# VH-VL binders against Translin-1 (tsn1): the designs that were tried, part 6

Target 1, 220 residues: Translin-1 (tsn1), of Schizosaccharomyces pombe (q9p7v3)
Amino acid sequence: MNKSIFIQLQDQIDKEHSIREKLTAEVDLLDEKLRVLQLLLANCEQNLENQEEILEALEIIKSKTRGLAELASNFPYYKYNGVWDRSIQKVVYLYLLASWTGRLDKSLRPTYSLLSLSEVGQILQVPVFPEESTFHLSIEQYLHAVLSLCSELARQSVNSVISGNYHIPFEALNTIQKVHSSFQVLSLKNDSLRRHFDGLKYDLKRSEDVVYDLRIHKLV
Short names: E, the ipSAE of ESMFold2; O, the ipSAE of OpenDDE; V2, 0.75 times the mean of E and O plus 0.25 times the DockQ between their complexes.

## First folded at step 1 (VH-VL)

Design p2f (framework fv_praluzatamab)
Fold by ESMFold2-Fast, scan of step 1:
Structure p2f (fold): chain C 220 residues (1-220), chain A 123 residues (1-123), chain B 112 residues (1-112)
Amino acid sequence: as target 1 above (220 residues)
Amino acid sequence: QITLKESGPTLVKPTQTLTLTCTFSGFSLTTSGVGVGWIRQPPGKALEWLANIYWDDDKHYSPSLKSRLTITKDTSKNQVVLTITNVDPVDTATYYCAHSYDTFYGDLYFDYWGQGTLVTVSS
Amino acid sequence: DIVMTQSPLSLPVTPGEPASISCRSSQSLLYSSGYNYLYWYLQKPGQSPQLLIYLGSNRASGVPDRFSGSGSGTDFTLKISRVEAEDVGVYYCMQSLEYPLTFGQGTKLEIK
């Protein structure tokens, strides 16, 4: 009854801490499955026997992402989105990678292209471009995921040459060049996103060097 | 060789506006990824970042000072200007401008610094 | 804001002996890129800061191999394997994971 201002503030602090702990626990469970999928997608061109495990991991991640979205919708989006932002960015990235490499379904058919933000939203059954501040896939999360994809494609280009696959470096370069050109017309005001975009120059150079080496060796 | 040099008043009265100019050579502020930052150091204290400006005119400011700071560039003169309004004695510091290095990794750091200019705010 | 904390604040060293400086961040500096956005600077008496280490462990151009950076996430170390007289000055760590860029308090390295 006779609560002081400070007792009321302590109650609010405790409530917000409890909410963050609940969200963090759900995020930790999602992160565990994201680590599993990331390992399964490493050198995926060389290991087709793990396709069933990849499909299982994708479905679990989709389910856990929807569960997180449902829980998060009970709380102010902009107050708590920092708890899940990086994990959801990684969800988008891994779905982009699975699609690009042909591991998204049993067809094993690579797209060698980007899923749009809307397409990712449809696959995950999560909103995009909401009118209200509710749980959704953000433009910033998608753009970070695209940049992460380019870094991974540049890395896999080197590995694919070692394994004797010469097609992957050309497709990776094509994708990275298109992303680089598209980002040139954007005005990036987000500090983290702008910093991440500046790194794309390294991925482009690495991808170009791999293709250059292949062309030189093919011609001689 | 990249060089930067700060210029401006050495003594400013409280409430006045402080304008500092960074004149540089050996690089262009039209080159993708290149930027210039301002960092200050009060006597005997740690370094404090103030603001950055980039090739595309993108600007970033220290949140605690944002309402008082303005950073601009003049690419034809190879200059970056920092303005601080309503100065007080706590703004007494050596002010540095520095080249922001684009390392291809999306990181940000200062690889070439000006000599610094000491500004005293006193009545 | 990310808070950077250095220890010790003062480090007297005999020439030829090793020195170690610690830097701790209030949140992880390890990004999805796999890099730690942590940098080390040296400010010699009366001079401007100079870059020593970028991205946690990479030596800047012209920096002697006796300097090394290590660590990941929130805990970072700068080591000098054999301190020389020219190494005297104040060492600062800086993070660039997010704006505002923040520096540690500095560690003053002195010859005994």
Scores: ipSAE 0.000, ipTM 0.430, lowest interface PAE 14.2, mean pLDDT 84

Design p2g (framework fv_praluzatamab; at its last look DockQ between E and O 0.03; V2 from the best seeds 0.00; counts 0 for: pae E 17.0 > 2, off the site)
Fold by OpenDDE, look of step 2:
Structure p2g (fold): chain C 220 residues (1-220), chain A 123 residues (1-123), chain B 112 residues (1-112)
Amino acid sequence: as target 1 above (220 residues)
Amino acid sequence: QITLKESGPTLVKPTQTLTLTCTFSGFSLTTSGVGVGWIRQPPGKALEWLANIYWDDDKHYSPSLKSRLTITKDTSKNQVVLTITNVDPVDTATYYCARLSEYGYWPDSFDYWGQGTLVTVSS
Amino acid sequence: DIVMTQSPLSLPVTPGEPASISCRSSQSLLYSSGYNYLYWYLQKPGQSPQLLIYLGSNRASGVPDRFSGSGSGTDFTLKISRVEAEDVGVYYCMQSLEYPLTFGQGTKLEIK
């Protein structure tokens, strides 16, 4: 076998590795910003003091996401999407959360409502759906993000009660119920998504429990 | 139904290379987010993670065993192969392959396991 | 490496009584998403491990409601409200926050 063939193969391997490294570097930067935003959005309660920080973090994440999208568009999507899929899912999740809690532009969606995939794409200014051969927000990423949102809402519902915000648990439950009903109509083919959806049942129960507790104590 | 099954030699001599194959069904390594990992358990001891491989051919190894481990996948056959070079009696263990599940989050967990295969390293 | 420490290592329990297992991590397992990347597994005698709890507090499919996971950061607890004979085995906590994935030493639950 011609040694030259192996050299060429090695070059390809090296190139691929280099690409992954570059993408990973961008994703790492994005992840750092995601951590910041997550901390800022840790509670559903409106904190006017950190609203500017939230908006700034959102813009930074948008910028980083767009940067990643631009870089990624130079390469085959399905070869490298594993590098950013999880992070992008988190991006979508945090934007959903920000919108739901009224921390995002309220002109897009009312508080306690769910952004669509298309709307998220518009906000981030990135393509959506699998029809794109380059970087895009996938349906799978969006659905995972929605499920993640539900889990977070269930979690924060308890905290909201502690803080005396008794409206949030009801809105959370309403959202989770709607999501649950919607997902039941979907023919999920991804095993990971199915498992994640299975977890939604628990979140629904948790939210129900919070609401029931409020009712029992005649707080609502 | 998701199933995994380990196969390979049950007896290996020291210094030889151990090759284990995980054959699975009910899922595909072409699906984004899906992975397969290997975990071993020496007799009477705790579980030890060895290596993971994902749909995108991303690989992760135990640092202590990295120099001896190689994990590969054959998507068309629904197989994942683990090789361990220069085996020693200390490598005697039940070897499990398991599916990685993200539950929408990274990193992963193991939600489906094979039955395991006992490998004895002895002269 | 993240070190996972379980306690106790041996847990004799009378059927019908509650059980509690602790798992501590050498560093926080709380991720930016607000979830803890802590998992609980049960390995029944002669069987493969099976997932009980994912992400610290979520019950896996098919897992009875008598099992519950709690905790955040570095301290986690698996609780069994009413131990049954079928719950005998070795329980492992695992972190997947970062590589390498690491398990606890295991807690052997036995019936008194």
Scores: ipSAE 0.000, ipTM 0.476, lowest interface PAE 13.9, mean pLDDT 89
Fold by ESMFold2, look of step 2:
Structure p2g (fold): chain C 220 residues (1-220), chain A 123 residues (1-123), chain B 112 residues (1-112)
Amino acid sequence: as target 1 above (220 residues)
Amino acid sequence: QITLKESGPTLVKPTQTLTLTCTFSGFSLTTSGVGVGWIRQPPGKALEWLANIYWDDDKHYSPSLKSRLTITKDTSKNQVVLTITNVDPVDTATYYCARLSEYGYWPDSFDYWGQGTLVTVSS
Amino acid sequence: DIVMTQSPLSLPVTPGEPASISCRSSQSLLYSSGYNYLYWYLQKPGQSPQLLIYLGSNRASGVPDRFSGSGSGTDFTLKISRVEAEDVGVYYCMQSLEYPLTFGQGTKLEIK
């Protein structure tokens, strides 16, 4: 058939739409599992019997992340990475949280510690700092995930006092303080990342208030 | 025992620069979460906050005097220094330094205060 | 700026009787942590201020239990259950929710 230039452009547009639909469908399935894991980790101190469910969810998420990486390897990375960017941030965040809470099997760090970007990449078996434009965990994804971890730690710190678990607030404060100090040496010019970091002071204040209250009332 | 002590001139002429030093003991500004602030009190009047400095060199200034204030620290000497430029008779006050409470990065209470030093600005 | 308004500005009392000092802020001092960032100081004659109450209702170290803080949001009260002669001085409330830190104008407690 004779094709005009615009028919060929339409064929390419349709092909790119089909690729994006396929990637989005995979990301949607990953997002379902992320919601499950997020719920499990929000209550993990109060429900020690959910460890098997946490480990199963972690394995499913790792498998889906690697499957996404394989699918994405067939296409230009920077053209389509927006499809999964936020979901991969959440993968990193939940692995950081699982490691911090001691619920991640074979974590490279002890409980109450922060995994590095390289360590998250090693655990997920996903590249960081690739030489080619291929699927990888980005620095910005990691930094956003670390900030999201601090918000959740501040929240769990408040709830742990209500449940009578007084050591969590001290560990949360220690982690949030270290993150705050570490971010201060960065030159954050990205508006989204800067706004996220600016909110950290409220998480820090919330965590500090909990610890101060515990010490004044001599609960520890 | 935690103590703070203010030092500096007692009489200053208008337009001059006022430099006040807070020397403290019983705590260190190398301790995470610790800070020192400056508060002044004109004779017979209410307390007025001036500036804070934290262990990580985070600094905050009263907006009404911000362009005239500078706060610095020397952790090796356990000192905090406040400088007020271009003073005016309305700057006549007793100046206090005080420790910000333990565990506070957010503005918090002043739990230990110095004795205060009266600075008179007159032509 | 958050304006702190105290009442009364002068409070004569008889020893042994209770006293109550009010402090109102121009906006809520209640933070998402559940704490009110409100503080009370006492400045005795010829002395530096001393911290009495932190975070709305908590007594500072060494403060007698006859002092209590209460209130939330924009309205706060310092109560002295029975006044002693050593309690004379000027009481200040302060907020630390946001910069600049601001004090009330003071309440002078004096023996009748």
Scores: ipSAE 0.000, ipTM 0.442, lowest interface PAE 17.0, mean pLDDT 85
Fold by ESMFold2-Fast, scan of step 1:
Structure p2g (fold): chain C 220 residues (1-220), chain A 123 residues (1-123), chain B 112 residues (1-112)
Amino acid sequence: as target 1 above (220 residues)
Amino acid sequence: QITLKESGPTLVKPTQTLTLTCTFSGFSLTTSGVGVGWIRQPPGKALEWLANIYWDDDKHYSPSLKSRLTITKDTSKNQVVLTITNVDPVDTATYYCARLSEYGYWPDSFDYWGQGTLVTVSS
Amino acid sequence: DIVMTQSPLSLPVTPGEPASISCRSSQSLLYSSGYNYLYWYLQKPGQSPQLLIYLGSNRASGVPDRFSGSGSGTDFTLKISRVEAEDVGVYYCMQSLEYPLTFGQGTKLEIK
């Protein structure tokens, strides 16, 4: 019975708790900014007046994400990645949405397409390949973000028709169809990703129904 | 901030061509989803839709009047022009231009209207 | 074409009393999205029409709570819970489900 061993074990437990607490605090600050940007982008398909607020929110999120990456790089990735995984999925999602809708920069030019994982990494200035057990954007985070984008595009398609914008449903359907086709050739071995993908079928149907009805009712 | 105003002749003779201009401010016809329509109201009668034009130059006309109507836009001048050929006394009405909604929850509805201009067809 | 029929054509009301206006469409205005493409406009004497209700039941910006829209498919109702003198005018329903856009014949609300 060596009591110094138990004191050393308690010290190790305390250190791990301290690390999780610091990471969680940084994630909470990031989450606050993500909620703000999500609200701004929910109103964006036709509203150009909030562009400066969007650009500010994007820059703050990029800064906070890099700060989290720098902090997290001091610790084992696979031990602590659960602390930030969902928040980083949302960062990727919101950047994809901002790019698709034309809100990433002052040009206000919609891309109507997906930023690649590598492009998102370049924009956020974080690694995209797990060369070492360091902070990086994962394939799973990117795929979850793409699926979230499709759900949001289907939602915005319904709302854009209501507000008199008839071209957005066509661009949304095109994007969702391409994502759906791409996912069909992937062998998904992650249960949460597989469940998220199951939702894509409903988003695709919703988007198709919107476009079909616009065509037969002569609204487009 | 959003305003529309109709202009054109107040009196035209039968068989002539009537040209009406809608000048607007506070929005642009370059914005996706936005349009401008024309609606008329004969004295003491109901509202009658005539034509719509959208940001992408898509045009729609009342079927009963289509052969006599032309709608055009000049986005640089913030103007929409409606032309009605071969006018008849039954075309006497107050003519309104109105904005087709952009930031609401209604397709092809009119959220802001001009003051209207009365056009009398006689003699 | 979709025909819009309003009832009554003339509605005399005493200030402070409720008023109800009906609008019927010859075809269902309910879209697959779950929305009814029906709109209510008010034209006060000597003024341009103004939007009151969009998509069947939603009040336009600045419209008082005393105005409400209800109904679905082919039967719609505009209600004013307590009529005020400034509510005098002609009320029109309009459908935008398909072209041509069509209006009802109007309901003239008058102070008794």
Scores: ipSAE 0.000, ipTM 0.419, lowest interface PAE 15.6, mean pLDDT 84
ESMFold2 (binder alone), look of step 2: mean pLDDT 92; pTM 0.946

Design p2h (framework fv_praluzatamab)
Fold by ESMFold2-Fast, scan of step 1:
Structure p2h (fold): chain C 220 residues (1-220), chain A 122 residues (1-122), chain B 112 residues (1-112)
Amino acid sequence: as target 1 above (220 residues)
Amino acid sequence: QITLKESGPTLVKPTQTLTLTCTFSGFSLTTSGVGVGWIRQPPGKALEWLANIYWDDDKHYSPSLKSRLTITKDTSKNQVVLTITNVDPVDTATYYCAHRSYKYLGYYFDYWGQGTLVTVSS
Amino acid sequence: DIVMTQSPLSLPVTPGEPASISCRSSQSLLYSSGYNYLYWYLQKPGQSPQLLIYLGSNRASGVPDRFSGSGSGTDFTLKISRVEAEDVGVYYCMQSLEYPLTFGQGTKLEIK
């Protein structure tokens, strides 16, 4: 009946679309840099000569993540977080992988160690345990990232044996075992996270099989 | 530098138990991919492998001697101990312990102790 | 058990001449990794064995380039291009493909 009300609804639709479009554009730029870093971190050993490129990519990703956080802080977190959730999971994952492989400052963090959620937040300069409704790293994003790390470590474990590096399989197994034990005491209340966690048993078995072959034969 | 040294009795009577200790430095038996083996050599004869122990306490024994052999490790003392029960004069040999490590998809002995001669006689 | 057979058992060599030692295994030592799990050791008189060659053809640290290992599967050769007085001793091949680990009978290299 009142045309003014329908015009207001159209304005709101247009405003929300514009916001999603702006956020999506920032996410796309971040995703581009994430793909570059992922390729640079593909091998635990072979890419030592590209250390400066890895550090540069990490810094760009940190900068882009902060830029996304600043833009997103102007809008309701739970209304728009789906636009960046997967990309932020990948940011956390790649920082975990870079730290585990010793690509971050080794004087501050030992190689083959797992960064905590709070440590990742501190490095990225992004809130971890906020009041709510502020751009932040969620527990779910961190847990997804940890599970992704385990899958990558299991993959690199196989490849490291082929390249003659026996050290990586044992460190990978140690990390995956600790993650698996820790997840089993958690009461997971998210279907996506539970599905992702189901994949961990395969990564654990893959890593165990590599180490078991090295151990039982003491040959490979 | 990796070094190993064997110690134990130089003379043992038949039917007794022989206990040999390998004391090492320059590596730890808690390091992944590291083990210690025992090899013996009777006077004027070929080398014969006896047993291996690894960082994860995995143990392997020569099948012909398995019922008589026990290999253990004490990582805090940097020692590996080999025990041979019911010795016979045929067990007279120089006994070596050797460092076993992983490199390029394979394990091999790279550093050996000086050896200790054990004579089994009445 | 994998049986390792060396030939010859005694090898008298004039200094400066080449020497060749054969090692045969009762089973193939070639693993799916592409490597032969065959090792060569030298035991000088009154000394402990020392590693010369690992995984068929790779020289151990500090081993002179006059030593070379070759072969694949069941037939392996250790060659010394120019024998020196310090090379005197007993040479052993060893397999590390399966337990029990086994050594050849040894080849005694002597200077004439």
Scores: ipSAE 0.006, ipTM 0.439, lowest interface PAE 10.7, mean pLDDT 86

Design r2 (framework fv_regdanvimab)
Fold by ESMFold2-Fast, scan of step 1:
Structure r2 (fold): chain C 220 residues (1-220), chain A 120 residues (1-120), chain B 110 residues (1-110)
Amino acid sequence: as target 1 above (220 residues)
Amino acid sequence: QITLKESGPTLVKPTQTLTLTCSFSGFSLSTSGVGVGWIRQPPGKALEWLALIYWDDDKYHTTSLKTRLTISKDTSKNQVVLTMTNMDPVDTATYYCAHSYEWLGYMDVWGQGTTVTVSS
Amino acid sequence: ELVLTQPPSVSAAPGQKVTISCSGSSSNIGDNYVSWYQQLPGTAPKLLIYDNNKRPSGIPDRFSGSKSGTSATLGITGLQTGDEADYYCGTWDYSLDAGVFGGGTELTVL
C-alpha cells in the first residue's frame, strides 16, 4: 500500500509529541518554582523576613506563566490544557495565599481578603474566562484554587496558635465561611470540583474547632 | 498599620449629649473577632473602660454608665460612634478609642485621645 | 471603688528593679488574662504586656508580667528615666460583664 499516508500520520504524531514535550518542559520549570514559593508561604504569620525571596519567586512564577501562555496559545487549548491545568491551579492558589497573607501590594486587596479571577488574570497578565480560544485562566481553575486556599488556611490555623498568633485563626474562619456560603449558590456541573467542594466542610469544621478552643481557653 | 482617631466637640454644657466618632484604618469591623472600645480618663485620674462593640454588633457597656451610653458602628465608613447623654462636669476627660480582639480588657492599639470639657 | 487595686505610686533609682501589683477577685483576674499599659506623660496608653506575661513587638525584655490566683504583677528591671510613667493593669470582669482597669501606679525614677 501507499507508504506516504503512514509517513504523514507518523509526522503528525511526532509533532504532537514534540508539542507536549515542550509544554511539559515549561510546566516542569514552573512547578519547581511553585514548590519553592509554597514552602516560603507555609506559615501564615506576617513575618517579613522572607519577603524578598517571596517577591522574587512570585515574579519568576508570573514570568514562567506568561511564557507558558505564549507557547500554549499556538496550539488548540482543549487538546493540550491537561498538560498545565494542575500547575496553573497551583499558580492561582499561591497568588491567592500570598495576597491573603499580605505579601503582595496591599493596594490590590487588603490583607485577609480574596483576589477575584479577574484580578489574578490582571496580575499574571494572562487572559481569563470568558476568553476560551487561547490560553486562559478558567473558572474551574480559580474555584479549585480557592478551595485549596481554604484547606491551607485551616491547616495553618493550628500552627499559628502554636507560634502565638491568635489572629490568623479568626481571619481564616471568616474566609472559609464566606467561601462556603458562596459555593452553595453555585450550580457545579464539574465532578472534580464538586468533590473538592465536598471537602470544604471538613476545612470549615477544623477552622471552627481551632477558634472554639481559643475562646474556651480565653486566648481570644 | 492600624490607626484610630477620635473626633467630636471639645466643650459640652451640662445636660447635653456628647457624640464622639472613632475613625480607623488598617482593619475592618466586618472581620471576625475584631472590636473597637472606648476608654476615658479624667484629668489626673485612672483609665475608665466605657464600652465595646464587636464585628457582629455585640455591644458591652460599663454598668455605672449603661443607661447613658450608646455605641454603634458604620462598617462601610470605618467608624464607631459613642454617645453619652446628660453630661456632667465629672464627665470631663480625655476619651480614647482602641482596637481589640475577642478578648476583653485587651486593647492593642489606641487613638491619640480627644479632650472633652463639661462646663457652663 | 475600683475592682482592681494597684499601689498609687512607686519610686526607684535608675538601674534598680520595681514590681507593681494588681489585685482583684475570681470574677476578673482569677478567671481572665491580664494586660498592662504604659502611659507616658501627655500621651495615650500603650500596650506593654498581654495574656499575663507576653510582650508585643518592640517592648524590651526588662518588662515582664506574671499572674498568681487573683493577683498580677508587672516587673521592670534596669530602670531608665524613660520608664517614668503611669502603669495600668486591665482585664475582663465576668460578674460585671465589662472591662476593668486598675487605679494606676505612678512610677517615678529619681
Scores: ipSAE 0.000, ipTM 0.391, lowest interface PAE 22.8, mean pLDDT 84

Design r2b (framework fv_regdanvimab)
Fold by ESMFold2-Fast, scan of step 1:
Structure r2b (fold): chain C 220 residues (1-220), chain A 119 residues (1-119), chain B 110 residues (1-110)
Amino acid sequence: as target 1 above (220 residues)
Amino acid sequence: QITLKESGPTLVKPTQTLTLTCSFSGFSLSTSGVGVGWIRQPPGKALEWLALIYWDDDKYHTTSLKTRLTISKDTSKNQVVLTMTNMDPVDTATYYCARLYGSFYMDVWGQGTTVTVSS
Amino acid sequence: ELVLTQPPSVSAAPGQKVTISCSGSSSNIGDNYVSWYQQLPGTAPKLLIYDNNKRPSGIPDRFSGSKSGTSATLGITGLQTGDEADYYCGTWDYSLDAGVFGGGTELTVL
């Protein structure tokens, strides 16, 4: 029985709690801006006047992501990754969505395509595939973000029809089909990612239904 | 138009393996986004999801019965087969197969087949 | 264990409106769309609502659905004696990697 051992354990617990609190505080600030950008991008095909606000939100998110990366790089990645994993997935997702819809820069040129993981890393100035186990964008985060994009594109397809924009559903279906085909060649060994991929079938069906309804409607 | 029909034994002894076949028409399980699932309902109880198989041969089973359930398809015959091992009287239920669209809703259901497990 | 909670029964008179709730969590209703099924006595379930609020061909507009957060609601207006049935909500649960149904609600038309 050694009381000093229990004092050392309490110190370790206190240090871990302090680290998690600091990381959580940074994540909370990031999440506030992610919610704002998500709402702005939800209306992207309807209101181009909010472009300056979108660019500002993207830059703030980029800055806060870099700040989180700097803080997190001082601690073991896999021990604390759960604190920021979902928020970083959302950062990647919103940058993919902004690029797809043409809201990533002042050009307003939609890509109707996916930024690669490396391209997202370059834009955010965050490591990808690092040699050291520090803060980085993971393959799993990127793949989750791609799947989230497909869900949002399927949703926007419905809203585009309501607004009288019939081009978006066709581009969305094309993107979802390409993602689906690409995932079929992957051997998914992560249970969370596999479950999320199961949702892609839902998004594909939803997107197909919108396009098929448009074809039938236009024929009569 | 689109129909599904369950077939198999109506009486099974405890410890035996149940094999149920879902035969369907009006669609193909080679169509992207389509799956066929199995649901059961014990007398007077709620619907319980069991398993599903998608067009691409991807398979899912309820966690509580996963070790006992196998699902397979024969797309050329328009059939999906469910097997359930080590049958017990508590497995007495009406078993349904249903077509699943990609958003996880079952749009067309079979009539159901009643399976009684007794000695 | 039921992961989606429905009231066990509801009742209303002909011509009235009834609502049936379905409560879940972030891994099911929160992350996915909700479907609703009608089961008349002695028959197989029938799809009433899919993708939270859409009706299949042949389902009258008296039936409606909605979703807010981790809960969904089925609404039936202009209640008819033929609506007397069990109603089930359903969705996918990503944490269980499985489809899930509510416990069912018995609608009695008085």
Scores: ipSAE 0.000, ipTM 0.425, lowest interface PAE 18.4, mean pLDDT 84

